# VH-VL binders against dITP/XTP pyrophosphatase: the designs that were tried, part 1

Scores and structures below are computed, not measured.

Target 1, 211 residues: dITP/XTP pyrophosphatase, of Hydrogenobaculum sp. (b4u8r9)
Amino acid sequence: MKLMICTSNKKKFEEISSILESLKKDENLDLEFVKPPKEIEVEEYANTFLSNAYLKAKAYYNAFGIPALADDSGLVVEAFSDNLERPGVYSARFYKDSFGSHVLKEEDFKLSKDELNNLKVLRLLEKEENRKAKFVSVVAIVLSNNYGIFGEGELKGHIAKEPFGNFGFGYDPIFIPEGYNTTLANIENKDKISHRRQALEAVFFMLKKML
Below, numbering starts at 1 at the first letter of every chain, in headers, positions and changes, except where a header shows other numbers; Kabat numbers aren't used for antibody chains.
F, E and O are the ipSAE of ESMFold2-Fast, ESMFold2 and OpenDDE, as the mean of both directions, binder to target and target to binder. V2 is 0.75 times the mean of E and O plus 0.25 times the DockQ between their complexes.
[cut] stands for letters that were removed.
The coordinates of atoms that the task and the answers printed are left out; those that the model quotes come from them. Centres of patches stay.

## First folded at step 5 (VH-VL; framework fv_burosumab)

Design x01 (from b03 with heavy chain D100S Y104W)
Fold by ESMFold2-Fast, scan of step 5:
Structure x01 (fold): chain C 211 residues (1-211), chain A 123 residues (1-123), chain B 106 residues (1-106)
Amino acid sequence: as target 1 above (211 residues)
Amino acid sequence: QVQLVQSGAEVKKPGASVKVSCKASGYTFTSYYMHWVRQAPGQGLEWMGIINPSGDSTSNAQKFQGRVTMTRDTSTSTVYMELSSLRSEDTAVYYCARSSYGDWEYYYGMDVWGQGTMVTVSS
Amino acid sequence: AIQLTQSPSSLSASVGDRVTITCRASQGISSYLVWYQQKPGKAPKLLIYDASSLESGVPSRFSGSGSGTDFTLTISSLQPEDFATYYCQQYNSYPTFGPGTKVDIK
């Protein structure tokens, strides 16, 4: 069977394919990883990583009739989370999310959007004792109209009290992984894909049982 | 045919602002990040910032915080970079360049570049 | 900020020569390094990404190697069209460029 890896990012496609090919090695499986014939527009309007990954995979399956794999990921801060994980699916645009909007002031909007996201997280945690957080990756595979599988990976850690490191992308300057005493922006071998590898291993295990 | 076409050369006085445009064609505009990189005469390349045309998220180099604003118009597939409070040291060729993206591992190399826009700041 | 240095700052070589350019990072950047070629009056062109991956359409005489802090760009047999300045750039944090290496062909 063919499985489409549904990402517009060439390096992400290569990373996902490489992980899956390494997991497939020495297994006698009729399984081939391919790019979609064409990129399609998908509106990600769901409130969970799984739902957004599923919607993307389902859209590609419906368009091409080929089993489809997609992913969605973000930061989850335990102190902000109740019924809905936050920043969660709003990670890239947390600065304009209604949750915690009171902590940002007019003068702050001279900062970049990533800096606003980091500043908002830090201000919301200013008086919180619980600083636990994690990066989450969810991978969904749509195999047919009746069947789908999903896997999840996590990189656990906590939020620093101030940004540290070279002001990299996203939440890297404020996230300290478990086992480290510095932020992702300052780690020599930054492994931003460890949570993604976990998710891919989980779906591959389930897929192998079905083939 | 994938292309990035930039606006024409500008001459500005110190203290003014300049807004450079970059029009994309031949690909899905919202599927790639857009960077701004400048180069002073006879000098090397300097990264200024990045914009995600899909969600309008931006990140700027600390050196330009408060002076650079990046925006986009999805209806015309155009990104803009506005630099305020111009100094003579801002005289440079300004480039837009696209890169691939996914979640927060947001770029892997700038594979298509605009032709560059010369901005001269003089009194 | 992550600082990149390149050596040599300039070199002159003959057609057919093997040319090696080095890029060193002030801290570990894994394989998050790209190489560009810039010809006079032109925009830069991507040559190598992820330290060692050759960009589509780039001649096979170009290769990249290294990880962590030490990286090299090699041109196995220099051609007249390779007269240019070469830049490394990291993306382990917000991007920074090396100062460039100018290659003059005798």
Scores: ipSAE 0.000, ipTM 0.467, lowest interface PAE 13.0, mean pLDDT 84

Design x02 (from b03 with heavy chain D100R Y104F)
Fold by ESMFold2-Fast, scan of step 5:
Structure x02 (fold): chain C 211 residues (1-211), chain A 123 residues (1-123), chain B 106 residues (1-106)
Amino acid sequence: as target 1 above (211 residues)
Amino acid sequence: QVQLVQSGAEVKKPGASVKVSCKASGYTFTSYYMHWVRQAPGQGLEWMGIINPSGDSTSNAQKFQGRVTMTRDTSTSTVYMELSSLRSEDTAVYYCARSRYGDFEYYYGMDVWGQGTMVTVSS
Amino acid sequence: AIQLTQSPSSLSASVGDRVTITCRASQGISSYLVWYQQKPGKAPKLLIYDASSLESGVPSRFSGSGSGTDFTLTISSLQPEDFATYYCQQYNSYPTFGPGTKVDIK
């Protein structure tokens, strides 16, 4: 069986591919991971990681007729969250989200989007005692029009006082995983403990039983 | 005008320490990481380490563990790199260089460099 | 540590020539590769980031391509100011540089 890995984010594609190939290692499975023939536009208006992952996987399945895997992921900071998790589904674009917009000044917008996202989180937590946070990944696989599977993973930790590190992307420079003394961006083997690996392990376990 | 200005050339004896400075101007000092890179005469570039000026956090290449110390002074927008137990093979031009985060990736490379500081280690 | 190799180590070229320099990583680095130009006695200058993105102010005759382990820097029509040493650098882990490729006048 062919399984499409449906992400336009270069780092996510490499991370997901690496994890899936690792999980398939030493297994004799009729399973091949492929890139979609082309990227398609998917309308996003869902408020949850699962709904967004499902919408993307479903769109690709409908377009190409091949089982499709998609993910949605982000940072959840406890102090920013109520009935909605924040930054949550807006993680990639938190810098322009209305929540906490007052902490960013015109001068700051000379920074990159990732730098603005990190700066906004740090400023919102400047005087906050509760720095608890987690990364969340939800993976959805659409296997047919009426059938799919999903898995979820999380990595608990807290937000650092300042950014540091060169590995990974996004919020990794300000996230300190539970049990560590440094940021995720400063840990070479983060993929082995990542929220994404947990989600992929969950769906892979189920998918393996179907093959 | 964004620029990094480094301290002047140094001549040291084996076993001594050297401390090189790099003064930043024209941008928000605490919003960019600072790297240290060296280049021995006629040789290529070698990464030494990185410092986050906002929090003073550092990471060093394995080869320099225990010998290199990076610090900063936010009041003067200056970073420092101190290399101890100098050997003749430490003779090199030492550069500071700034890096920033990307939209979907951590770094896009070092876009602004200091002019370099020649450190000569000889008896 | 991720090792980078460059080929050729040096080349001689004339103004107007197409020059191609290759960088190879010891393991996959996605697109996390940058290219620098260094002239004698000067600090390096950033040319290309994210493997193929041209830095602001850099002439369009410079281009980069590749992903994973194999990368190429191309100068489509060499100009007098382009005689320099070119370095690749990865940032998928702690930064490491290639050994450099010297482009000399023929």
Scores: ipSAE 0.000, ipTM 0.442, lowest interface PAE 13.8, mean pLDDT 84

Design x04 (from b03 with heavy chain Y104S E105W)
Fold by ESMFold2-Fast, scan of step 5:
Structure x04 (fold): chain C 211 residues (1-211), chain A 123 residues (1-123), chain B 106 residues (1-106)
Amino acid sequence: as target 1 above (211 residues)
Amino acid sequence: QVQLVQSGAEVKKPGASVKVSCKASGYTFTSYYMHWVRQAPGQGLEWMGIINPSGDSTSNAQKFQGRVTMTRDTSTSTVYMELSSLRSEDTAVYYCARSDYGDSWYYYGMDVWGQGTMVTVSS
Amino acid sequence: AIQLTQSPSSLSASVGDRVTITCRASQGISSYLVWYQQKPGKAPKLLIYDASSLESGVPSRFSGSGSGTDFTLTISSLQPEDFATYYCQQYNSYPTFGPGTKVDIK
């Protein structure tokens, strides 16, 4: 069986493939990981990581007729979340999301997107006692028109009161994992990919039983 | 085939400006950051700045603040770096280089590089 | 800005030798370090990312290790094509490069 890893990102393809190859090691499985023949535009209009991952995988399966794996990931802050997880599926672009837009001022838009995202989260939590948050990764595989499987991983923690560390990417400067006293920006790199690895492990366990 | 192709060599006088282009092909242009890195003759690599081609956001090294402008044209998959008020110390090979940002919250290294553009600043 | 230093600044070695190059950061950078190889007249080539992950297509004789402030690049059995300058670069903040280590084959 061929499984397409549906990401246009070379490094992400390599990371996902490496994790899956390591999980496949010592198993006698007819499973080969491949790139899609070409990238396609996929609208991800769903309100959850699971639905967005599924929509992407399904679009690639429909286009090429090959089983397809896709993922969606982001930050979820408990105090911002109700029936919708937030920043959630809008994690990369939270700064322009309508939720909480009142806390950003015109002068702030001199900052990078990541800095705006972090600033928005911190300002929304200024008066909140509940700072619980988690990183989430969801992986979906579409095997045929009627069969799909999902895996999920998470890294629980809380939001710091101010950014710490000199790392200028994503939410790492403000996220403190459970059991730690510092932000992800100052922790060994393996801790940052644990939620993605968990999701891939979950989906691989299900896939293994089908093969 | 993933490729970055840069504009040709330039010779400029002190005080002039230079604009170097970097044309991307073989991948989704807006899915990767683009960096500019220079190297003076016989010297090491020096990072100048980064542009996100999907938006209008850039970040430049402190040394180049006020002198460097990075822009892109999504219709031609091209990134530009303009350096103004040129000095003889700006003589260098200028590289564009791609880095991933993806769904991960950090990027890796610069995995694809342009061939370089020699800019010579002399009287 | 985070400053990187490399040691040695240059070295000469014979084909088949084990070569070790070190990179030290002025502050902790976790594993956010990459290694590049640059041959004369050429653009740099990515060798190692995330301190120890080998880039696709790079020979297995290259390896990286370390975390925090101290990092090493090792070439287990030097080949003639490994004549080059090697640079470390951090991405825990805005990118900065080390000064480079030039490897000459005896």
Scores: ipSAE 0.000, ipTM 0.423, lowest interface PAE 17.4, mean pLDDT 83

Design x06 (from b03 with heavy chain I50R E105H)
Fold by ESMFold2-Fast, scan of step 5:
Structure x06 (fold): chain C 211 residues (1-211), chain A 123 residues (1-123), chain B 106 residues (1-106)
Amino acid sequence: as target 1 above (211 residues)
Amino acid sequence: QVQLVQSGAEVKKPGASVKVSCKASGYTFTSYYMHWVRQAPGQGLEWMGRINPSGDSTSNAQKFQGRVTMTRDTSTSTVYMELSSLRSEDTAVYYCARSDYGDYHYYYGMDVWGQGTMVTVSS
Amino acid sequence: AIQLTQSPSSLSASVGDRVTITCRASQGISSYLVWYQQKPGKAPKLLIYDASSLESGVPSRFSGSGSGTDFTLTISSLQPEDFATYYCQQYNSYPTFGPGTKVDIK
């Protein structure tokens, strides 16, 4: 069977493919990972990672008739969350999200998108005692019109008081994983503790039982 | 089909203002930033600023601060760029272009561009 | 503001040649760099995003590499339709463009 990995991001495609190929090694499965024939426009209107991942996978499955894998991922900060997890589905663009918009000033927009996202999180937590947070990845696979599977991965931790380490990794400079004394941006081999790997492992083991 | 269509060429006198429009279609208008980029004849690309169509917030390059105004109309999926106090050196092709993110660890460039609007400032 | 420089400012090459264009940032920008192609009289076209990711519909002869401050765009086998000016642009801060590299086919 062919499984489409539905992301327009080459690095993400390579990361997901690499993890899945490593999981497939020694398993003797009829499973091939491919790119979609064409990128399609998908409107992701849902307020959960699962719903957004599912909507994307379903759209690709409907367009091409090939099993489709999609993901949605982000940061969840406990102090920002009520009946909605935040930054949550808006993690990539939290700096322009209406929640907490009052803490950013026009002068701040000289900073990179990642730096703006980190700054916004830090300012919102300035007076908060609860700094608990987690990274979440949800992967959905649509196998047919009535059948799909999903997996979830989490990396629990807390938000540092200021950025530390390489500034090139999204929220990594302000996230301290549980069991560590430094930020994710300062940890070598972070892929071994990745939330994305956990989600992919979950769907892979379910998929393996079907093949 | 995702498309950005801009208003037609303009000829202005020094000291006047010009307002260029950019109409979006084929995607969710409020989910992407809209940028304005200009190019003087024979010169490179110069970023002027961007607007968030959802919240109507703007960020402009320092060079254009006080002269450029960006607005949007969500009912027509159109963004506008108005440049005031025109000078001969403002003669350029003005482009609108959209951008968005992939996910929180990865980002994308400006993937869809308007056809450009020639603005000529002549004394 | 983050300043970008490109090298060379212009070049001429024959069809089939391997062409390399470099872009250098005044400070670290991780992989937050894109490459555009602009043909005379046309709007720019996105070629590469996130330093090395090929935009859908762009021929495989185009590739990008680099991180931090030093970036490269490579055209493995130059074609007549590749006559154009190539621009790098960073998005680690307010967008800024390099000055461009003009590629003329001999």
Scores: ipSAE 0.000, ipTM 0.422, lowest interface PAE 16.2, mean pLDDT 84

Design x13 (from b03 with heavy chain D100S Y106W)
Fold by ESMFold2-Fast, scan of step 5:
Structure x13 (fold): chain C 211 residues (1-211), chain A 123 residues (1-123), chain B 106 residues (1-106)
Amino acid sequence: as target 1 above (211 residues)
Amino acid sequence: QVQLVQSGAEVKKPGASVKVSCKASGYTFTSYYMHWVRQAPGQGLEWMGIINPSGDSTSNAQKFQGRVTMTRDTSTSTVYMELSSLRSEDTAVYYCARSSYGDYEWYYGMDVWGQGTMVTVSS
Amino acid sequence: AIQLTQSPSSLSASVGDRVTITCRASQGISSYLVWYQQKPGKAPKLLIYDASSLESGVPSRFSGSGSGTDFTLTISSLQPEDFATYYCQQYNSYPTFGPGTKVDIK
């Protein structure tokens, strides 16, 4: 069986593929992970991680007729959260979110989007004592017109005082997982401890029982 | 069948503002980013900015941040780019171009372009 | 802002020639690079995305390669309709374009 990993984000594709190949290694299953033939138009809503993951997986399944896996994920910083988790579903575009917009200056926009997101989080936490945060990942797999599965994972930790490390992407340079003294961007095999691994392991074991 | 059609050529005096329109057809307008790119006569391409599918967020190149405004009218499937305080060096062909979006809002290749709008700034 | 440079700035070639154009980024951009073709008086046309993926409808004689900071566009057997200016563009951050490479008839 082919399973499409449906993300336009190259780093996310590499991470998801690595985790799934790791889970498959000792199982000897007829399961092949592929990139979609082409990126397609998908309308995503910022209502929930699950809804966004499902919409993406469903769109790719409808377009190509191949079982499709999609992931929606984000960072949640306790000090920024009230009735709403922040950055939350807005994680990828936090740099342009109205929450905390006052901390970024025009000169900062020479940086990449990920660097801007990291900078904004760090500046908002400059004088905060509560640096608790977590990553959340929701994975959805659409297997047929009316059948799918999903899983969720989270990784608790806190935000570093400054970015460190070169592995990974997104908020990895500023996130220190519980039990570690360095950032995710400085951990070579972060997929063994990640929120994404938890979500992928959950759906993988369900998928394994169907094969 | 997918196309972007831009408004006609403009001639403006220094200090004026210009507003260029870009009308989309043949696709779901609210599912794509729209970019604005300009090209001075005989020069290369210069990215100006982007407006998101819902029209509630824009990002502009540093060079234009105080002078460019991008807006979207979903009822007419039209994107607008307004450039203020015009100078002679703003003389260029202005293009709108769409791009898809994905995780982390990466801006992939601009696959459909408008025909371009010539804006001439002269005294 | 990420700067892109292209080499050569211009070249002259004959139909049937192999043409190689390079694009260099001022910092690492992974594979987040696209190539465009622009003919005089026309809007640019997307050729290649994600450094090496051929856009639908683009002839197979066009190919892209590279990652990180160094990228190439190759036309394996130049045709009369390929005489144009070629631009690279990165999307690792806000988009920026290379200065272009003009391919002229010899």
Scores: ipSAE 0.000, ipTM 0.450, lowest interface PAE 14.3, mean pLDDT 84

Design x14 (from b03 with heavy chain Y106F Y107W)
Fold by ESMFold2-Fast, scan of step 5:
Structure x14 (fold): chain C 211 residues (1-211), chain A 123 residues (1-123), chain B 106 residues (1-106)
Amino acid sequence: as target 1 above (211 residues)
Amino acid sequence: QVQLVQSGAEVKKPGASVKVSCKASGYTFTSYYMHWVRQAPGQGLEWMGIINPSGDSTSNAQKFQGRVTMTRDTSTSTVYMELSSLRSEDTAVYYCARSDYGDYEFWYGMDVWGQGTMVTVSS
Amino acid sequence: AIQLTQSPSSLSASVGDRVTITCRASQGISSYLVWYQQKPGKAPKLLIYDASSLESGVPSRFSGSGSGTDFTLTISSLQPEDFATYYCQQYNSYPTFGPGTKVDIK
């Protein structure tokens, strides 16, 4: 069976392929990972990671008739969440999201987008006791018109009082993983605690049982 | 194949405005950010700004605030960069370049570049 | 804004030499660093992304290393076609470029 890894994002394709090839190693499975024949436009107007991943996978399956894998992920802060998880599907652009917009001032916009996202989260939590948060990754595979599977991974933790560590990767400078006393930006070898790997492992083991 | 094709060379007088176009083909236009980067003769690369995939948000380097306007026409897969109040120091090659983005991070590495547009500002 | 510096500003080397170019950031940028090669009259070409990942189609003699504030681009065995200026660029925030390192082949 061929499985399309449906992302126009080169970095994501290589990460997902690497993890899946690693999981497939030494397994006798009729499973090959391929790129889609071409990129297609997908409208992702859903409010959940699963719905966005599903819409993307479904669009590729409908276009090419080949089983399709897609993903979506982000940060979820418990204190900001109600019927919608936040920052959630808006993680990359939370600084522009209407939720909590009152905490950012014009002078703040001299900062990078990642720094604005981190600053907004920190200011919204300034007087909050509940700082629980998690990174979430959801992977959806559409196998046929009426048949699909999904997996999810999460990295639980809480939001730090101030940024700490190498200020490089999204929300890493303000996220403290469960069991650690420092932020993700100050932890080397974070691949072993990756939420994305967990989601891919989940769908891989479901797929392995079906094959 | 994926490519960005820019408009031709421009010669302008000080105080004029210039509008450079960048036409994308071979990929899903609305899935990538677009950057504008310039290079004065014999100088290094200088980032000017970025426009998001949907075209409703831009961010510009402080040096260009108030002078640069970036727009996106999704129907023609074309991005535009307009620079106003031109001075001789704006003489440069102007490049468009695309970049990707992630779900909780931005990937502003620029993997596909236009061929460049020479803008000469002289009196 | 994050400032990048490169050293040396220029160098001359012989074909077959090992060439090392350094890029230093004014603050931590994790691995959010890209290296470009630019030949005279041409647009920049992406060589390395995420500090150490080789772009498809780029010869294996090019490699990148580093994280945080200190980064290195290495050309293990310089070839005539490697005459170019090399730029680092960070994407931990809005992009900024290093000033470039010009490599001249003797």
Scores: ipSAE 0.000, ipTM 0.446, lowest interface PAE 15.4, mean pLDDT 84

